VH-VL binders against Probable pyridoxal 5'-phosphate synthase subunit pdx2 (pdx2). Designs and how they scored, part 5

Target 1, 248 residues: Probable pyridoxal 5'-phosphate synthase subunit pdx2 (pdx2), of Dictyostelium discoideum (Social amoeba) (q54j48)
Amino acid sequence: MEELIEENNIKIGVLALQGGFKEHVEMVKSIKHCFSECENKYKYSIIVQEVKSVSDIKKLNPHGIILPGGESTSMAIIASSNNDGENIFTFLKEYIKQGNFIWGTCAGSIMLSNNVDGQKVGGQSLIGGLDVLISRNYFGRQIDSFETKINLNLKFSKNNNNSILLENFEAIFIRAPAILDVIDKENVEIIGEYIVTKKDGTKEKVITAVKQNNIIASVFHPELTNDNRFHQYFVQLVLNNHLIKIKI

## First folded at step 1 (VH-VL)

Design p5 (framework fv_potravitug)
Fold by ESMFold2-Fast, scan of step 1:
Structure p5 (fold): chain C 248 residues (1-248), chain A 119 residues (1-119), chain B 108 residues (1-108)
Amino acid sequence: as target 1 above (248 residues)
Amino acid sequence: QVQLQQWGAGLLKPSETLSLTCAVYGGSFSGYYWTWFRQPPGKGLEWIGEIYHSGSTNYNPSLRGRVSISVDTSKKQFSLKLRSVNAADTAVYYCARDSWEYLGAFDIWGQGTLVTVSS
Amino acid sequence: EIVLTQSPGTLSLSPGERATLSCRASQSVSSSYLAWYQQTPGQAPRLLIYGASSRATGIPDRFSGSGSGTDFTLTISRLEPEDFVVYFCQQYDSSPLTFGPGTKVDIK
């Protein structure tokens, strides 16, 4: 069994349609550590590749996919167009339903959300699956862009309540969305929050990162920092899922 | 706050087994790699090995099967055994936490134990 | 194994001066996995910098780190009396984990 585990590589796809996908690829390539539930952390190889089509995803057969930032409307249009005859958003819905891990950041977090504030019938296409209410232009309405340190409570397993607190995580918010509410309070776990001081002087707490089973969403840009800990967290979740599937 | 305290025998004869224990106070034991280092007098640090709370270990190949690290999760302790010691094993031994909050750097250290190997 | 070399071996300066300490790796090290430690005689090492450039909690802002690939630098902008101790760089990118031999900062 250990031989099978040692032969398995963890494959991560980064969707390269829009946004900071190259920075995400570099961050994943820099990962050399496992955090939790990882045996023989130096024996696992991480393979990361850009994917631009359903064909690319099928060839890589990744254990997890990162859906990076970018303008969500533009990404929806690109993803909804035929990629070798297949709709990539439809494919990703199936990918998620099969229990594979996905992480959407910034615009990617919008695409994964079930409810978008102000979204009309016939609005832009979504992947869906994440049961939250998200605002596309929240920080643009209050604060254009900023950098700050936040605390992240990283969740590994809802059943075991295993979590690790990351203090003083550097977060960059650029035209960022914000998660306004959790709809499924039983299954959605809050990872990060931030208190915003609005133009009228009132304070509002918003959610900056969540986990719902195999879906992770964040509204900041960790790929623009030198801190790969959130990428490590995602890869560790993917590895833990893989180990559960191959171990009895 | 998190504190590491270590203990064990400080004086050994050649061929004996070194045994040191490190206890974790004030924080979580799970989710971290727990590590042993040593530092010969006047020299730099040498990594000995690490253990995860699940019992998974990684060792410095230079110790060639002489090293064993074990964990007792109920007591929040981890222990180092180094067999067949000789004078080259004389060093201050440190336990430390491999903290992923600091990208895997070592943020919390034990006080150190001077181990002298002499006949 | 990755070998780390530090230069100079001894750096003789006066309080208030700037110290620049170099660490060179025998092969490329991800900046995410390079750290700097301070060691006072008789004590365990103290983490100063992690991820090549990030200060650990409680570390004064006179300490800064930089570099990537094979060349890394620790800078102390204005030496205080307590800074005249030994500094080690460390890589935790690959096993076995390795430290540099140290740079001793001596009072002139």
Scores: ipSAE 0.025, ipTM 0.562, lowest interface PAE 7.1, mean pLDDT 83

Design p6 (from p1 with heavy chain Y99L D100R F101Y W102F S103D G104W Y105L Y106P; framework fv_potravitug)
Fold by ESMFold2-Fast, scan of step 1:
Structure p6 (fold): chain C 248 residues (1-248), chain A 120 residues (1-120), chain B 108 residues (1-108)
Amino acid sequence: as target 1 above (248 residues)
Amino acid sequence: QVQLQQWGAGLLKPSETLSLTCAVYGGSFSGYYWTWFRQPPGKGLEWIGEIYHSGSTNYNPSLRGRVSISVDTSKKQFSLKLRSVNAADTAVYYCARGLRYFDWLPFDYWGQGTLVTVSS
Amino acid sequence: EIVLTQSPGTLSLSPGERATLSCRASQSVSSSYLAWYQQTPGQAPRLLIYGASSRATGIPDRFSGSGSGTDFTLTISRLEPEDFVVYFCQQYGSSPYTFGPGTKVDIK
C-alpha cells in the first residue's frame, strides 16, 4: 500500500491507418514538460506507438489514443476491413465508453462527431460520441489550406474555471472541417474558435477545437508545426486521468 | 523503388478530348494524392489537379469545367481527361506522385512526360 | 491564387561560385509548404528542397533552402557543371498549387 517506486509509463497509441500519424508520433516524442502539477515522487515516461489493428491496441494497452487527419472515407474503409474479424471503430467506441481519452484531428474529428452536415443515410462509418455538428470540407470551399495564430482555452480540471490560455498558437488548416454547432451544450467545452471572412464580406464564427469529457477534437493540424503544446495538453489529460485511477 | 509511366494520344484536333493514363510501379498507391501537371513550350509548370485513391479530387479552378481525373486502385493507375481542347492546351503533360500533406512532402516522383499537340 | 515571383530571371555565374535564388510570394506561405525543383531541358522537374529547408533524398549538400512568410531563398554553395539549369519554387499549401516562373542559372 505504499507509494509506487517503479518506473511509470504513459502509453499513447496513434492510429496508423493512413494520414498524418508519423507527425503525431514525432510530436508526442518531443514532449518534455507538463502543463499542470506532476507528482515528482513518481517519474512518468511517455511511450508512443503506432497502432493499426484491435490486436495492436490491446497489446499496447494505451492510456490515450490519437486519431490523425487524412481522408476520412479511406480511414473508415480501412478500419472496417478488420484483422481477424474485429472492427477497429467498434472497439474505439467501447474504448471511449470505458473512460479512456481520445483525440481526433481533422478527419479524426469528423469520425468522432455524432452529426455530420449533409451526411446521407448509409454514408461514411463514424465512431461517434462527440455531440457536435461538423461540416467536412468547410475551409476547402474558400481556400484549401492556410495558417493563422489562434488562442486556445485549454480545460484541464472537471471545473470549467480551471483553464490555461495558449496564446499565438500556430494553427494549420488543410481541407479542414469546421464545427458549426455544439449539440450538448452542458458537456461540450469550446477550446478554440475562428472568425472566417467569406468572399461576400460576411463573417462567420466557427469552432476549431472542443473537449467533451474524455473526447478531444480539433480541426487544425498541430502535428505539422514545431509547437507541441496541444500534444502536451492531450498527454497531460491522459496523465491526470491515470493519476486519478491509481490514487485511492 | 517507385516509377511512373504514362501514355495516351499526343496529337489532337481542336474540340477533341485529351486522355492520358499514368501507371504506378512499386511502392504504396494508397495514402498519396496522384497529380497531373502541364508545361506549355517555353513556359512554367501549371498544376491541373489531383486524385486520392478513394476517388476524392481537387482541380485547378482555371480548368475545372473541362477536367476530370479518375483512379483505378486495383491497377494502380490514374487518368486525365481534358475536354474541348484548343491550341492553348499544347504542352508536355506530367503525372506525379502527389502530396501527402501530412508528411510535408510534395511531388517526388514524376512520369516521363507526354507531349500533347493540338492542331488542325 | 498565390503568385510566386522569382529573381533574377537569369543568373550568370561560373563553376565553383555561390548561387542565391529568390522566391517571393504574393501572400504569406507556410515554410512547411514551399519547395524548390530543378529542371533539365526535356526532362520532368526534380525535387530538391521541400518544407523550405529540407533536402529531398539523394540531393547533394551544396543545395540548401531558407526563408519564411513571403521571402524564400535557394542557395547552391559551389556550382557544379550539372547545376546550370532552371530552378522553380512552388507553394503546395493552398489550391491551386502554384510555381514561380523559374530562374535560369547560366554559365558565363
Scores: ipSAE 0.005, ipTM 0.399, lowest interface PAE 14.1, mean pLDDT 81

Design p7 (framework fv_potravitug)
Fold by ESMFold2-Fast, scan of step 1:
Structure p7 (fold): chain C 248 residues (1-248), chain A 119 residues (1-119), chain B 108 residues (1-108)
Amino acid sequence: as target 1 above (248 residues)
Amino acid sequence: QVQLQQWGAGLLKPSETLSLTCAVYGGSFSDYYWTWFRQPPGKGLEWIGEIYHSGSTNYNPSLRGRVSISVDTSKKQFSLKLRSVNAADTAVYYCARVEYYGLDAFDIWGQGTLVTVSS
Amino acid sequence: EIVLTQSPGTLSLSPGERATLSCRASQSVSSSYLAWYQQTPGQAPRLLIYGASSRATGIPDRFSGSGSGTDFTLTISRLEPEDFVVYFCQQYGSSLYTFGPGTKVDIK
């Protein structure tokens, strides 16, 4: 039957150049309901696909992209990748500027950040856009990998103070980066925080997830759990953005 | 305390398929990429490829058409298959680990397996 | 691919002396992606330094790493008898992990 109309599909690309992309694909596929109840005359289907090149992204034409992180794949390698004469990081910068949603997790959050601790001005992240100061492998220097439950305040619209509290969200930190500071305090919204007890016994509060307009970043690994609520949140943001675009 | 133990047939004829397995004892399996290296006699190390517990793989482009790595998460084992071997594939083969989102360094290695390809 | 060159190929020294080993990359390498390994003949490599300058767990403080960009150095401040083995540098910045050809530290 003709039940799936082109306009009723939300397409999510998962960048398959780094580890963890299969887990992200499966988490998106596991989504069964809208995270926030939005009244809509039409029912939307979620399509998720691996993308490995600019050509793949153009063919899929996704409404949102998930950028998994994996330090075995360096940012320099990804930046040097070309497909049909197009650099993928250059393409993603333009994709973001067009108002499309992107979510970087773990090392992906580093690639989206404008300020990386210890990095010179000319050596800032190759995608950029997110106005935070992030520290690479912060948890690996201060504490070993661990799993804990955190609370997340999910933000949907900057002009609407609507937020959803996720309590007891399972977060896995594998020698993860940490967001140390917000540079653009007006546009960057904090979603999650964590208090770290360092090896020397001192405590430090770090940021674990943020949203800046169409850029989402998190330093934990929800793709390694059975809790798809953060993936639901990202898809809901993508859907909300799509609905706004088609109403004009 | 984490240990890697590897095994497999070390004597092959040209055109055969090399098959090696590495088992992980102790520690976390999902925190790491599990990787294979080789070292020809008197030469340096060459990276072959890596696998994550989900089955996601990255391979050395020079070997991509001949190599496959698989994982058995329930047994905490991963295996290397290298097809159509020739004398240039003679080397000591090592399994090792590298952290999923850590620095690109290999902190724990298997004992090594000498693979000889001769007619 | 990023090619790593190590110099010298062989370094002949006596116990108690300082050893300085060089690793040069064909193009710039992030310090986060440079490591040093020690290998005794017939054994698997042993991680010494990662992130150009961080000592791995259990590695004595006589081993230190430094450098950035294309030039990296491993220093052994006072050679012990067990240090007369082969050392390799490693990076990841061109779609694969690559290793240098090694520097052999030999007893004079």
Scores: ipSAE 0.000, ipTM 0.424, lowest interface PAE 12.7, mean pLDDT 80

Design p8 (from p1 with heavy chain G98D Y99K D100W F101Y W102E S103L G104P, light chain S94Y Y97L; framework fv_potravitug)
Fold by ESMFold2-Fast, scan of step 1:
Order: structure tokens, then sequence, then C-alpha cells
Structure p8 (fold): chain C 248 residues (1-248), chain A 120 residues (1-120), chain B 108 residues (1-108)
């Protein structure tokens, strides 16, 4: 007789308050195959949707959320406003605390950081959780906006030697922040670095991407390229976490 | 709340130096990039350059070698100097505030504009 | 530098009509880095839209922005008399910052 085939879906929310959320949605949609690294015997489909309120997030119930680049002050104001009686940043703090995966890029990386260089008392609201020191507009002010190829060392589990090296990954830096230092050196894993040559000829090494447990941060804009490998990496992390939770 | 007021000499001869000042009233001066633009009669806007309260500057490459921008944080003022002017520098010059946080470079507050005429 | 082209150069319409203004970039620009300004003759520009679709503070809801890649649009759903002025697009995804040449909205 006919059998009901249960569909397995990984749901990704993209925070659509401001910035490059549309490009992130299209990049996630461009991922067309089941991931093999989790040794998954079942085929998973990827569902991606814009979310702009706590209500949207609750309706989607996403396994992971992407916080895109954008104007972080505007995003903080919108997120701090009541939407169906609930604050989005407060909700995201709890979402992260529950072990759900989140990835912040550019402005999103700042919102996830615990330590923002030069932030004044009573300044912009942050989600927090990521124990790094980040500078808001490092690249645009130091060397102007640019596009370059970087190497990324993708980490899947803490203290696991299972990592993937992405060589020659196209990275676009547009008035980008830079991660200046790792505060929690035990739990923060460095994914990417870049050596900046300043106008006076001196060189400075900055961090361009990190992972701390279920928090991913990157300062470049992978959503503006034709390379969806970093989006694949994030979805793979989300899938691996989901499979652990359902004990597969 | 925030208001930008600008002033400076509007009539120049070729080879002279243009000097304009913009003062910020209300709001915070620190934490923003302060920017100069120009608009030749009947044409679009051209970005000249920007300055942070620390004195760090960025300039349009098309004007490099002739332009400098400075700040006076105590007075909440910033100033434009454009050297060796010629007739092509005739324009209305505007100062503006840049929203800085990762994606600065859209401008929410503008000065009233200063018409600069370069004539022999 | 990125060149922005605006079309039409002049758009002739009557009050109450819908205006659609186009901005095309010489290379792809993220929607996050596109702004629209309104300029009344003799006055400084006024920010209308940033991030391609976000209205600036105090801007009426008849103004909306959309687009991605190289093609962006400003829409004014129902023209009011004060809307018959010049509109500029601006990209801020790449240095140097660049503006379009403007579209003038004229009364028929």
Amino acid sequence: as target 1 above (248 residues)
Amino acid sequence: QVQLQQWGAGLLKPSETLSLTCAVYGGSFSGYYWTWFRQPPGKGLEWIGEIYHSGSTNYNPSLRGRVSISVDTSKKQFSLKLRSVNAADTAVYYCARDKWYELPYYFDYWGQGTLVTVSS
Amino acid sequence: EIVLTQSPGTLSLSPGERATLSCRASQSVSSSYLAWYQQTPGQAPRLLIYGASSRATGIPDRFSGSGSGTDFTLTISRLEPEDFVVYFCQQYGYSPLTFGPGTKVDIK
C-alpha cells in the first residue's frame, strides 16, 4: 500500500530587520544537496525564511538563525521594540542559551560580541555571548573596502581534529569590523585571519571569523559572492546539532 | 535635534585655497564620521572625503593631493581645505553626518550648503 | 568606481499617480548598500531610503524602495505636490561612494 514518507527539514531563519538578509536567503536556497559529513542516512531539505519579529521566529521554529550585516544601531532599535509584546534581542539571547546555532556576519558579528572596542556605557544594545574584542569599522577606515581570497579552517566540534580547510575563499570586506582579540582562548576557535598592510607599511593580523560552541561570527560578506561554502558550513553545523538533539 | 551649520569664503580666484567650516549643534560629535560633498550646478553629488573625531581621514581618489579635512573636537567643528582651485571646482559644498556602525555612508543630517565660485 | 545610471532622466506625471524610478549599477551592489535621496532645488539632499528598502525617520509610507544586484527601484505610490523634485540613488558598498545623476519628477 502507499507509505507516508516523512520529510526531514532543516529550518534556517534570516533576521530581516536591516542589511543583507535577502542575499543570505538566496545563498541558503542555493544549497541543493544532503550533507554527508554527519553520516546522515536520511535526506534533509533546507527551508529558509526571513524573520523580523519574535512571532515570525516562533512560527518558523528555526534550527538556526543568521544575523546579516547591516546598520546595527537601526537593527538594535527595531529589535528592542515590542513586537507582539516581546523583545527580539532578549528572545535571541535565550535562543542561543538553549543551544541553538546562530551566525552573525558583519553587523551581526558585532551584536553577538561581548566586548566592542570603544562602546560607551548606555550605548547600542547587544545580544552578546561571543567572548571576543571586536572593532566596528576597522577595514573600511584602515585600508578601504576590498575583495580578497582567504583561507578558512572550518571547525565542527570542540577538541575534534575534524576540520575542513577552505582555500582561496572569496571574501568581500565593506566597511567591515575586525576581531582584534580572543578573550576566552579555550572556547573560541579561530576560523579565519587576515594580515592587513597599513598605509605606513606596517602589518597587523586580524581575525575574520570565529566559532564559540553554537555561535559563529564572520566579518566579511560571503552572501555577496557566488561561493555558498560558508553557508553550507553553517547549515551543516545546524544539521549536526539537530541530529544530536534527536539522538540520531 | 542635530543641526549642521557651515560657512567660508564663496568667491575664489584660480590657484587659491578653498576653506570651509562646518559646526555641529546638538547631539554627539564623537562616534561619527563627518563628511564633505560638492554639487556642480546642474549635476549630481560628488563625495569629497570624511573625518572621524580622532582625525582619521579618507578622501575621494579623484581629489587626492589637493584635499585635506581637519577636526576641532572641542568646538565640534570640522573643516575642508581644497588647494589649487580652478573653474571646475565651482559647486555648492555640503557637510553631512555619516551613520557609523559597520555600514556608514548614508547621511541623515546635512549643512545648508555653501556656493563656491571660482572665477578669473 | 561604480557608476550609477538613473532612468528616466525626467519623469512627467500628475499628482495622485504612481512614480517608478530606476537606478542601475555598473556592477553588483548588495541591497544593504543602496540609498535614495530627495532634493528640492536650492536645498540639501534629504535621506528617503537606506539599505534599498528601509525608510528613514519621518519619511511617509508612500515612499518605498526595492531591488537587488544591479537593479534598484524607488516607488512613490501616490504623488503629492511636494514630491515633484529631484531624486538620487547612492551606493555605499564600495569606495569611493557614488551617486546617480538624478531623476527629475515634473508635473505633466
Scores: ipSAE 0.000, ipTM 0.396, lowest interface PAE 15.9, mean pLDDT 80

Design p9 (from p1 with heavy chain G98H Y99D D100Y F101G W102D S103Y G104L Y105E Y106W Y109P; framework fv_potravitug)
Fold by ESMFold2-Fast, scan of step 1:
Structure p9 (fold): chain C 248 residues (1-248), chain A 120 residues (1-120), chain B 108 residues (1-108)
Amino acid sequence: as target 1 above (248 residues)
Amino acid sequence: QVQLQQWGAGLLKPSETLSLTCAVYGGSFSGYYWTWFRQPPGKGLEWIGEIYHSGSTNYNPSLRGRVSISVDTSKKQFSLKLRSVNAADTAVYYCARHDYGDYLEWFDPWGQGTLVTVSS
Amino acid sequence: EIVLTQSPGTLSLSPGERATLSCRASQSVSSSYLAWYQQTPGQAPRLLIYGASSRATGIPDRFSGSGSGTDFTLTISRLEPEDFVVYFCQQYGSSPYTFGPGTKVDIK
């Protein structure tokens, strides 16, 4: 058994219950530099590990967690299982409440949302926290799965109007959800948008990525591309939060 | 209706490289994972690996780096290469579609299968 | 890896009878990622059930699936002659995706 060394390390957990987690791990491993708004003047290294139980998360004690794509109902069932005697989604609700950073992609964005359009009666388990209205499988119902380039307006500090524009970011939409509306317009910051031409020919603007304090959500699959800039963004947010907490 | 057709060399000698191709007819190639399975005669099924149409791959660790899966998006094809074959690689090989992003996931349709025999 | 066990290995029944096939996982499997296949000798597997209980397109209503956690069941309410073949369960909620060894439904 090996323990993680905490000196000058930023630890990222990737929830490895199903779908897409290996690609997220490799993307985080591929990060060599911080963004131009990097506030870190210290030599931090990044440790990334797959986590599949509350026990794994507690042992890693990660500074941030990525919830990958895949099917959100499957994630909820696995996370609520009796494998480790503790509910993973209940643990993650508390993890978020304590101010730790979390990023949900595709199905993960659904799990983090407070309001899910078309949610099954009887209730799919959700982590919650993100005040948006999200539509499951929106793109699969309106258009086919596709790849396109979008611009992302990355938000680092809400009280400081600094943002970084990522141009020509490759986004892959696989029967993806879409964020239809922001419920808490004061605290939810829009990172990305896309104009969808529906099958009936009408156009609709949908939200593809948001940030609400320590919660990041995106409906595309950056882990399936060769562009690690969104992973760099998440790690930078985690590092900034860590530095604030230890008051360096 | 989407259908898969597969082909490739069926008779190999030990140490050679297996090469199989699967072509997708009807429907969309993009937005799906494309996967390979195999079934030795009289035995159960084994997953080999899968590839998203953009080229991202997942492989069964048991095949120890001998496997490579690739896509040709313009031809709507994906291919399996298995290096350094031996008699244990004798099996019927199947390609199949895996839908990743839909509410529920499944493997369908499947190709017709290709019998690969490895003998000296 | 998750190991799937199917029981019985062979189920001997007559046409018109009810068949109950079991699939047990070595650790918990999300029902959304459990499937059942039928295989006729010399043919590719045919998807019957996905998501533990959802019937695939074109599959007769005599086939049904149920279960959660580690225990899953395929039920054939009234066996027809073409149903006397091999059935496999599959999990794909955890990599590597794995299959059970199969249950053969045989004529008594």
Scores: ipSAE 0.000, ipTM 0.448, lowest interface PAE 13.6, mean pLDDT 81

Design r11 (framework fv_refanezumab)
Fold by ESMFold2-Fast, scan of step 1:
Structure r11 (fold): chain C 248 residues (1-248), chain A 118 residues (1-118), chain B 112 residues (1-112)
Amino acid sequence: as target 1 above (248 residues)
Amino acid sequence: QVQLVQSGSELKKPGASVKVSCKASGYTFTSYAMNWVRQAPGQGLEWMGWINTNTGNPTYADDFTGRFVFSLDTSVSTAYLQISSLKAEDTAVYYCARGTYFEYLDVWGQGTLVTVSS
Amino acid sequence: DIVMTQSPDSLAVSLGERATINCKSSQSVLYSSNNKNYLAWYQQKPGQPPKLLIYWASTRESGVPDRFSGSGSGTDFTLTISSLQAEDVAVYYCQQYYSYPTFGQGTKLEIK
């Protein structure tokens, strides 16, 4: 469509209810180019804005949304006090169901996970969709916070061996959850892992980032570093999805 | 010398409660999840769930919600299985077993026979 | 839940002969991201707890005799005892841990 050609923008919303959202906004703003090297007749610019309500999301009409860290319970309480006649988490569930991309970091990854260690039957996930088992405070009892370098294997297409290795990626863990395992191993792809040395000297491998179709989750804080490559990855996934949709 | 030692057999009436213990030794208790597995007389093995020994958070298989409670006392490296409102169909040997999340079970307790009869 | 089905339910094998036990999962337990089969085999003797024999479909647990081997991938798995000894009389269980764990119904192995 001619109007779509005139609007060459990729819009990213950052949920601005609690934790790290300003840092995520700044990281997206710092992106000068994406990973894509494919022919594109229309050069897209990246627009990023804070969203606090369903009304904000509808007004922005974002192609992708970032759910930053913070406490999931606190975010739920804040969202309930800011309802524009529709629950924001119900809206996000449908947003994901429609094929739009979402990325949850730390508490955001917990909100997206279907299985939270210790969650009782009748306690529903706030958003859901991601088939992993996640522990809220795995690193908090073993280590409060730490910084290390990890390798990330970025996945673009499930059956296409078109992945990018990010070496020596700076990862900051702050009272971090850990993805203990993948429930739906057919649809979930592992992006990042970390080896934890236990008190008895044995080593355990935990998952730090995954992708399930249009859902991305990570347990570290890339927004607190000077490395915007993971934000570039997310924006590239959003752009790729948008290009597919307009070729319908 | 990694060992899991369980409490002795129990004979209970329907409606009573039972609490089975599993004491770990020879390794760092909080480094491995503790699993519970049931075996009814003459039947196969049935996974009941696990408890995260670091956080204390339990996960139950669908058939073992409600009446079954997993708990810990990390100061004595002991895991517990409590069954409330006992029914005849709860008669089984209950095993604790060491494993990490979504991995194999490498060390098993000797089992605790719980018999529920009037 | 992933359903694990073993065959046969019971078998009798002569001392020194090969014993073969099969296990089929209702869906693949091969995880493509790490190329591992989430399958284990356990041995249970009367009055004793189960003992781990094989994990990751084909990796033998430390201390398990080399006459025990595991093979297969995806949905079809086999436990083989190359030369049966008297001490091998037991019930054998396969188990998947690809999702929440489930066990096969067991195969009772007896001496012929």
Scores: ipSAE 0.076, ipTM 0.651, lowest interface PAE 5.3, mean pLDDT 85

Design r2 (framework fv_refanezumab)
Fold by ESMFold2-Fast, scan of step 1:
Structure r2 (fold): chain C 248 residues (1-248), chain A 120 residues (1-120), chain B 112 residues (1-112)
Amino acid sequence: as target 1 above (248 residues)
Amino acid sequence: QVQLVQSGSELKKPGASVKVSCKASGYTFTSYAMNWVRQAPGQGLEWMGWINTNTGNPTYADDFTGRFVFSLDTSVSTAYLQISSLKAEDTAVYYCARDYWLSEGYFDYWGQGTLVTVSS
Amino acid sequence: DIVMTQSPDSLAVSLGERATINCKSSQSVLYSSNNKNYLAWYQQKPGQPPKLLIYWASTRESGVPDRFSGSGSGTDFTLTISSLQAEDVAVYYCQQYYSYPTFGQGTKLEIK
């Protein structure tokens, strides 16, 4: 790092294997300011680019990656085929293991999960890493899509117990998964939850967003709203991680 | 009114199989996970695992893999515990217990228990 | 597995007096993300299944008399019966649900 002529950029890659990625790119580009806890004392600029291959990711060298929603089975098939001799999912497993930040939304949250409810032998390929049990199409049993307002408790560090509450956050659920259970309660932090009223009138609680160290997962589509605060949150996490790395 | 009604006591020889039933009523069966808990004579409670009543997916505690199988028949709101290759140490009262969905893990309603005795 | 240890193994208390049962977990059952202790208490009478008394360490189940209360956080928990009644004679179990559920060995409560 050349400290006298510092290049102050945070690079975000958006995986562009299927639809939905353009909206994520637009949301990241719309970020003017970090959250109040932003440590952007060096005037970092945000660069966001679509990435479609391991080669694209290596060229960009992003500090964080967003895995958008889409048809998870189709995305897995695309990702697992020959790609400059490297499998994208294999590369992302190592990217995560190295401590780089990743955020999966909708289908992306399924791809990051270690346990998928009802998954059969030979089923969809997963990236893994996130210690939750997720259901692929929880909300689609009676409603294929719906919009509601939820509260999100944004977690920055497990150690400081500091969080930002986003009240009445607009959430769009489209054929959405739901996180049913947290397996590793030591490392997984709940960001959002939603109470579902079933046909018979019984209520159940499902988790809609979590953070596990450098892995963020959400089951809704913030990229389809005019509210970029969840994207701000992810970029802030990436920036905080970058600042920690350059101090060491 | 919520009720869990289990099948009657069983006396089996070592090597036999047994299938215990737990029939639920008074609530929507698929809205609550079903757990199995064992209690050996004069001993404490031992959690065996649970089954997701919506998906049919079982999860077993480490000591209860292999010979133990959890299953469902949602058409009659019934959960089953099957034990294969019975051993004397399987002698116990087996309880089914309702959990508030997958997110909780405490048990608000219990079956009356099924005594399984394994002796030669 | 998280090991749950109760004390004492047995306790004799006079009618109308306070009974205190302790439960210790081998690791914290406080989930910092939601600030909840994943700890429940059950009552089991001879020939009957266990009955839920307390969940989330201190929340009393509907229909449970107010003389029953739970307290504690992290690794150390207490079930208190403020004024013992004859029908309270039972074995009491604590249970964690922070990970795969495990129970304490039980505390037998008798009238002195």
Scores: ipSAE 0.085, ipTM 0.659, lowest interface PAE 5.6, mean pLDDT 85

